# VHH binders against c3ng28: the designs that were tried, part 47

Target 1, 373 residues: c3ng28
Amino acid sequence: MLIIIRPSGEIALKSPRSRRNFEHTLANNIRSVIKEGKIWRSQGVLFLEVNDNNKNIEELSKVFGIASFSPVMSIKSYNNNLEDIINKAKEVFAEIVKGKIFSVRAKRIGSHNFTSLDVQRKVGEALYPFSRGVNLENPEVEVFIEIRNDVAYFYYKIIKGPRGLPVGVAGKTVVLFSGGIDSPVATWMMMKRGSIPVILNFNLGGSVHRKFVLEELSVLRKWSGGHKLKLFIVNGTDVLIKLSQIEKRNRVVMLKRVMYKVAERLCDKANAKSITTGESLSQVSSQTMTNLYVTEYGIKYPIFRPLIGFDKEEIVELARKIGTYEYSIKLPEYCAISTKARTSVELDEVLKDEENLNIDYEKVLENSEVIEI
Below, E stands for the ipSAE of ESMFold2; O stands for the ipSAE of OpenDDE; V2 stands for 0.75 times the mean of E and O plus 0.25 times the DockQ between their complexes.

## First folded at step 17 (VHH; framework vhh_7mjh_2)

Design x3 (at its last look DockQ between E and O 0.36; V2 from the best seeds 0.48)
Fold by OpenDDE, look of step 17:
Structure x3 (fold): chain B 373 residues (1-373), chain A 119 residues (1-119)
Amino acid sequence: as target 1 above (373 residues)
Amino acid sequence: EVQLVESGGGLVQPGGSLRLSCAASGFTFSRYYMSWVRQAPGKGLEWIGRIYTTGDTHYNPSLKSLVTISRDNSKNTLYLQMNSLRAEDTATYYCARWGRYLTDLFDIWGQGTTVTVSS
């Protein structure tokens, strides 16, 4: 089976050099995902030759950087023989347009002795006897012919891709991954912008927490463009026992700050240039503007919060779409960070507590379990 | 009065086993997570493990193979089974209550029971 793949519109807007790089990365990602197949670039699109169509369709639907793709039939049309195109169209589309109102859409790239309109008209005429009629404005079915130089491609299915940018084009980001609903979605959003996520998890729930985190990451791995996901699991309880030494009201904020500090170290190690979180503004008491300011104070990397403006329902919808929701909701409540945080912790107090705690963030990271998914 | 009282500590030979108990009073034991923590001489606090209200457990990975935490809600008692004890396991062992919220971490502690592992 041959599939035409259309890159995201954003890629087309890039400079020629950048465009080529993005398309190249996209092709590589597709190769990584679709292990058995041949892929090549031509005139702004990608062609993928594969043996198993159904599996590949599902996989392609999760490759960022794809606007759409279509299974196609193709013929080589020598000498600009429009009759060959018409005959093939009848073969391919007769059953598709049978008893239906249809339209023909033709696109032409290259030099030909006919126009796209000619193709539409002639093919339309040829298909008309099989159909219930033609309507260009509101057809029941559209059939497509794309002529690229001496090859004509026939298709009637256009499958939407996830758009975005190919994973890898934007570098690495360390994701504070809790295993809740939000952090997988945030991770997904960053991948959509071309980032490779490096996952940092503070395990607060033991084997159960670990299990669900891994499940969620297995889902996200299907969206990673073939990139492996590296997971660092920190023993969160070891941190919590230290936090028991500070005021209760500051513990949640301090925990977050510790997470940022460890994430910062991981950025250094993994050559990531940002930290990503699933935080949403005012979703919980710990996620006030003031607390966000305090938690990230002094962190040398930008902190991306792709969900900062999202409400819970929107996030849930995305989680469902992504496929992580069913795992995230099974995560026990005790694995979640408490919602009873002070809404406005003072910076000076937190800094003092931090100094007193004297946590070795590097050691915390060094003692983490490392998993590659 | 809310209190936790540890018992069962003592002298044990290397390779031996010991079961510690923690008796809870003054609160609804079954509604709280419970934890074991130890402190070796001259060292900081080390978390051993936690048991949830559901009976699920979470252990320090470094100690997981050597310890089992259980609870009997009908007796308001927390247990710590330790096997294959080593000299480095010599410490004062504490039980601590874990509140429902993160802000309530280890809000109540026992007085501790001392375990000495020596030949």
Scores: ipSAE 0.437, ipTM 0.778, lowest interface PAE 1.4, mean pLDDT 93
Fold by ESMFold2, look of step 17:
Structure x3 (fold): chain B 373 residues (1-373), chain A 119 residues (1-119)
Amino acid sequence: as target 1 above (373 residues)
Amino acid sequence: EVQLVESGGGLVQPGGSLRLSCAASGFTFSRYYMSWVRQAPGKGLEWIGRIYTTGDTHYNPSLKSLVTISRDNSKNTLYLQMNSLRAEDTATYYCARWGRYLTDLFDIWGQGTTVTVSS
């Protein structure tokens, strides 16, 4: 089976150098995901030759950078011979339009002895006897002919891809990955913009917490365009014990500042240029405008919060579509790290507490467990 | 009434071993993470380790090779096994329950049991 793959429209608008890089990365990602296929680039699209298999279609549907794809039949149109196109269209589409109201859409790339309208009219005429009629505005079925130079491609299925940019074109981001509902969704959104996530997890719930984080990452791995996901696990208990030195009211924000500071070191180590979190404004008391300001104060890398404008139900809907929701809801009750009673902290007090704690962030990272997914 | 009661302390010669017990009552023991904490004379509290509800453990890195924490949920009992004891292990040993929000740290403590390591 031959498949025409249409890159995201955003890729076509890039400079020539960026477009080449993005299309090359997309092709490599597809090759990594569909290992036994043959893929090549031609005039703004990709072609994939592969055995028809539900798994191959499902895998393509999760490759960022794909706007859509279609299984096609093809024929060479020597001497601009419209009759060959009409005959092939009857072979491919007769059963598809049988008993249906249909329309024909055609497009052309290159120089031809006919127009797209000529193709639409002649093919429509040839298919009409099999059909119940033609309606350009409200057909029951729509068939497509795409003529690229001396080859005509015939299809009637357009399968949607996830769009976005190919994973790998935008560098790396360190993701603070708790394993709750929000952080897997934030990870997915950054991959959609071409970033390779480097996962940093502060484990608070032992082996059960670790289990469900790994299961969530296995799901996200299906969306990574064949890129492995690197996971750094820090046992957060050591940090919690140090928090005994500061007031209870400051502990949640301080824990988050420790996470950000360790993430900074991981950015240096992994050559990542940003930190990503699943935080949403005002969703919990530690995520108010004031507390987010205190949490990120003095952090040298940009903090991306792809979910900052989302409410909880919107995030849950995405988590279900991505496939991580069922694992996120199974996290142990002890992974709830905040009290419900606080709304704000004082910046100068938190900075003083941090100075007094004197945490060696490099050592916290060096003591992490490292896993590749 | 929620209570934790340690036992098993006493005098031990250097190089010896000792097993401490902590009897829990008044709450569903199997649903809580637990810890041992010690305090040497004139010193601050030193966290020894945590045991999760599943029985897996995480230890203070400086004590990891010297101690083993275990639990018997059917008997509502927490244990601390200590080996190769040295004079600096002389301390009062406490069992402690983690609160429902881990950033609150320990919400219930035992009275402690004293271990003295002396020739």
Scores: ipSAE 0.605, ipTM 0.870, lowest interface PAE 1.5, mean pLDDT 89
ESMFold2 (binder alone), look of step 17: mean pLDDT 86; pTM 0.871

Design x4 (at its last look DockQ between E and O 0.37; V2 from the best seeds 0.55)
Fold by ESMFold2, look of step 17:
Structure x4 (fold): chain B 373 residues (1-373), chain A 119 residues (1-119)
Amino acid sequence: as target 1 above (373 residues)
Amino acid sequence: EVQLVESGGGLVQPGGSLRLSCAASGFTFSRYYMSWVRQAPGKGLEWIGRIYTTGDTHYNPSLKSLVTISRDNSKNTLYLQMNSLRAEDTATYYCARWGRYLEDLFDIWGQGTTVTVSS
């Protein structure tokens, strides 16, 4: 089976050099995901030849950079001979349009002795006797003919891809990954922009916490375009013990600052240029405008918060669609980020306490457990 | 009433071993992370380690080779096994419960049991 793969429209708008790079990365990602296929690029699309295995099709639906894909039939269009196209269209589409209101859509790449409207009209006429009629605006079934140079491609299925950019084109980001509902969604959103996530987890819940984080990452791995996900696990208990020395209502913001500073060191180590969190503005008391400002104060790398404008229900809907929600709700709840934090902590107070704690952030990272998923 | 009661302290010779126990009552012991903390005479508190609900542990790095924390959820009991004891291990040993929130790291403490390591 031959499949035409349409890159995201965002890729199609790139300069020729960027477009080639993005399409090349997309093709490599597809090769990594679809082990048994042959893939090649042709004039703005990719062609993939695979066996009749629906599992291969399912994997394509999770490759970022794909707008859509279609199984196709094809013929060589002998000197742009429209009659050969019409005859093949009847062979492929007659049963598809039988008893239904249909439409024909055609497009052309290259030079031809006919227009796309000629193809639509002639094929429509040939299929009409099998059908219940034509409706260009609201058909029951739509059939497609795509003529590329001397080859005509015939399809009636358009399977949606996830769009976005191929994972790998946008560099690396360190994700502060608690394993709750929000951080897996933030990770997914960064992969959709072509970024490779490097996962940093502060384990506060022992082996149960670790188990569900690993399960969430196994789900996210299906979306990574074949890229492995590198996980750094820090035992957060040592940090909690040190926090016992500071004002208790500032501890949540201080814990987050420690996480950001360790993430900063991981950015250096992994050659990542940003830190990503699942934080949403005002969702909880630790995430007020003031507290987010204090949390990131003085951090060297930009902080990306892809969920900053999302409400909780929107995040939950995405988590369910991604497949991480069922694991996120099973995480241990003790020693989690508290709703009892101040809604507006004092920057100078936090910075003084941070100096007094004098945590060796590089050492915290060096003591991490490292896993590839 | 929520209560933690340590036992098993006493005099022990250098090189000896002791197992301390902490009996928990008044709460669902199996749902809480627990710790041992000690205080040598004239010194501050020293955190020994944490045990999670599933029995896995994380220890103070300076004490990691010296101690083993375990729990028996069916008996509502926390244990501290200490081996190869030295004079510097002389302390009052406390059982502590981790609180639900960062504001209450250790929310319940036992009264302590005293271990004296001497010839």
Scores: ipSAE 0.580, ipTM 0.846, lowest interface PAE 1.8, mean pLDDT 89
Fold by OpenDDE, look of step 17:
Structure x4 (fold): chain B 373 residues (1-373), chain A 119 residues (1-119)
Amino acid sequence: as target 1 above (373 residues)
Amino acid sequence: EVQLVESGGGLVQPGGSLRLSCAASGFTFSRYYMSWVRQAPGKGLEWIGRIYTTGDTHYNPSLKSLVTISRDNSKNTLYLQMNSLRAEDTATYYCARWGRYLEDLFDIWGQGTTVTVSS
């Protein structure tokens, strides 16, 4: 089976050099996901030859950088023989248009002795006896012919891809991954923009927490374009015991700051150039503008918060779409970060606390469990 | 008055086992998470583990194989079973209450019980 794959529209808008790089990355990602297929680039699209169509459809539907794809039939059309195209169209589309109002759409790339309109008219005429009629504005079924040089492609199914950019084109980002609803969604959004996530998790809940984090990541792995996900599970016990020594009102903010500091170290190690969080503005008391300012103060990498403008309902909808919601909601409450944090913590106070705590962030990271998914 | 009282500490030989107890009073014990923490001479506090209201446990990975935390809500008592004790396990052991939120982390402490592992 042959599938034509259309890259995201954003890719087409790039410079020729960038476009080629993006298409190349997309092809590599598809090769990684579809292990038994043959893939090649041609004239702005990708072709994929595979044996198992249903499985591949599901997998392709989760490859970022794909706008759409279609199973196709193809013939060689030598000497610009329009009759061959018409005959093949009858063979492929007669049953599809049977008893229905239909339209024909044709596209050409290359030099031909006929126009796309010629193809539409002649194929339309040939299919008309099988149909209930033709309507260009509101057909019940639309059939498509693409003629690329000396090959004609026939299809009637267009399956939407997830769009976005191919995973890998934007580099790596360290994700503060809590296992709640938000952090998987944030991770997914960053992948959609072409980033490879490096996952940093502070295990504050034990084996159950670990289990659900891994399950969520298994879901996200289906969206990673074949890229492996590296997970660092930090032992949060040393951090927690130290936090008990500071004022109660500052503990949540300090915990987040410690997470950012460890993430910064991980960026250095993993050659990531950003930190990503699932934070949303004013979603919880700890996520005020002031607290966000304090938590990230002095961090040398940009902090990406793709959910900063999203409400909880929107995030939940995305989580459902991604497939992580079902796992996230099963996470026990004791795994969650406190929602009763002070809404405004003073920077100077936090910096003083930080100095007193004297946490070795490198050691915290070195002692982490590393898992590749 | 809210109170935690540890007991069971003492001298034990290397390779030995010991069971510590923590008696809680002055609050509804079954509604709180409970933790064990220890402090060796000249060292900082080390978190050992926690037990939730559901009976689930979370352990320090470095100590997981050596310790078991349990609770008896009918007796308002927290337990720490330690096996295969080493000299490095010599410390004062504390039980602490953990509230639902991070702000309530270790809000109540016991006086501690001392464990000495020596030949």
Scores: ipSAE 0.650, ipTM 0.857, lowest interface PAE 0.9, mean pLDDT 94
ESMFold2 (binder alone), look of step 17: mean pLDDT 87; pTM 0.875

Design x5 (at its last look DockQ between E and O 0.37; V2 from the best seeds 0.50)
Fold by ESMFold2, look of step 17:
Structure x5 (fold): chain B 373 residues (1-373), chain A 119 residues (1-119)
Amino acid sequence: as target 1 above (373 residues)
Amino acid sequence: EVQLVESGGGLVQPGGSLRLSCAASGFTFSRYYMSWVRQAPGKGLEWIGRIYTEGDTHYNPSLKSLVTISRDNSKNTLYLQMNSLRAEDTATYYCARWGRYLSDLFDIWGQGTTVTVSS
């Protein structure tokens, strides 16, 4: 079975060098995801030759950088013989258009002694007797012929991909991954922009917390374009004990600042240039404009919050689509950031508390458990 | 009536062992993380360790060679096993329940049981 894979339109708009790099990365990612297939690039598309398998279709649907893909039938037309194309179109499409209102779309790449309109008219004429008629605007079925130089490709299925950019083209980001509903979605969104996530988890819920984080990452692994996911697990209990020394209203913001500071050290170690969180503005009291400002104050790396403008229902919809929702809702309550945090946190007070706590952020990272998914 | 009651304290010779118990009532014990905390005479509180609902533990690094925390969820009881006791382990030992929120790290405390390590 032969599949035409159409890269995201955004890739087509890149400079020639960048486009080649993105297409090469996309091809490598597909090769990593689809076992025992052949893939090659040709004039703005990718071709994948593989055995017919529903699993392959499902896996392709999760590769970022793919706009769509189509299983195709093909013939070689040595002299641009339009009659050969018409005859093959009848063979492939007659049953597809049977009893239906249809349309034919044709496109050409290269030089030919006929036009795309010639192909559409002649194939339409040949298919008409099988059909209930033609409607170019609102057909019940649309069949496609794509003539690339001396090969004609025939398809009627267009399967949507997730779009975005190939994982790997945009460097690494350290993701603060609590395992709740939001952080897996934020991870997914960064992968959609071509970033490789390096996962940092502050374990607050023991073995149960660890279990569901691992399950969520196994789901996200299906979207990573074949890239393994590296997980750093920090036991957060020692940090919680230190937080007992500071005012209750500041504890949530301070915990997040500790997480950001450890994430900074992980950025250095992993050669990542950003930190990503699943924070959404005003979703909870700890995520007000003021509290987010205090949380990131003085952090050296950009903080990306891909969900900053999303409401909870939108995030849940994405989590269901991604497949992480069912695991996220099983996390113990102790793993959730408390809603009792004050909405008013003062920068100078938090900075003074941080100085007094004197946490060794490098040591916290050094004591992490490291797992590759 | 939420209650934690420690028992098992007393006088122990140096090098000896002691097992403290904490009986919990008035809440679903199996759904809460628990800790032991101690206070030596004239000193501040010292956190000993945390036990999670599944029985896994995390200890104060300074004390992990001394102690073992366990729980029996069917008996609503938390335990602290102490071995090779020294004079500096003389303290009042408290059972504490972790709160559901960061604002209340320990929300319920027992009254304590006193351990004295002396010849």
Scores: ipSAE 0.614, ipTM 0.870, lowest interface PAE 1.6, mean pLDDT 89
Fold by OpenDDE, look of step 17:
Structure x5 (fold): chain B 373 residues (1-373), chain A 119 residues (1-119)
Amino acid sequence: as target 1 above (373 residues)
Amino acid sequence: EVQLVESGGGLVQPGGSLRLSCAASGFTFSRYYMSWVRQAPGKGLEWIGRIYTEGDTHYNPSLKSLVTISRDNSKNTLYLQMNSLRAEDTATYYCARWGRYLSDLFDIWGQGTTVTVSS
């Protein structure tokens, strides 16, 4: 089976060099996901030859950088023979338009002795006897013909892809991954923009926490364009025992700051150029503008918060769409960081506490469990 | 008055086993997570593990194979079973109550019980 794949419209807007790079990355990602297929680029689209269509449809539906794709039938049209195209159209579309109001859409790339309008009219005429009629504005079914040089492609199914950019085009980002609802969504959003996530998790719940984090990442792996996900699991309790030495009101903010500091070290190690979190503004007491300022103070990498402007309902909807919601909600309450924190922690207090704690962030990272998914 | 009292510490030979107990009073024991922490001479606090209200446990990975935490809610008692003890396990062992929120961390501590591992 042959599938035509249309890259995201955003890719087409790039410079020729960038566009080629993006399309190349997209093709590589598809090759990684569809292991037994043949893929090639031609004239702004990708072609994929595969044996199993149903499995591939599901997989392609989760490859960022794809706007849409269609299973197609094709013929070689020798000498620009429009009659061959018409005959094949009858063969492919007669049953599809049977008893229905239909329309024909044709597109040409290359030099031909006929126009797209000619194709639409002639194929329309040929299919008309099988149909209930033609309506260009509101058809019950649309059939499509693309003539690319000397090959004509026939299809009637258009399956929407997830759009976005191919994973890998934007580099790596370290994600503070809690296992709650928000962090998987944030990760997904960054992948959609072409980033490879490096996952940093502070385990606060032991084996149960670990289990659900892995489940969520298994879901996200389906969206990673074939890229492996590297997971660093830090023993969060080692950090918590140290935090017991500072004032209660500052502990949540300090914990987050420690996470950022460790993430910064991981960026250096993994050659990531940013840190990503699932934080949303004013969603919880710890996520005030002031606390965000204090937590990221002095961090040398950009902090991306793709959910900063999202409300909880929106995030939940995305989580459902992604497929992580059912795992995130099973995470025990004791695995979650307290939602009750001081709404405004003073920077000077936090810096003083940080100095007193004297946490070796490199050692914290070195002692982490590393898993590749 | 809320109180935690550790017991069971003492001298033990290398390779030996020891079971520590922590008696809780002054609060509804079954509603709180409980933890064990230790401090070796000249070293900082080291977290050993935690047990949740439903009996689930979380251990320090470095100690997981050597320790078991359990609780008896009917007796308001927390336990720490330690096996294959080494000299480096010499420390004062504390039981601590976890607060209502994770950020509360340890809000109540016992006085500690000393374990000495020596030949």
Scores: ipSAE 0.473, ipTM 0.790, lowest interface PAE 1.2, mean pLDDT 93
ESMFold2 (binder alone), look of step 17: mean pLDDT 86; pTM 0.870

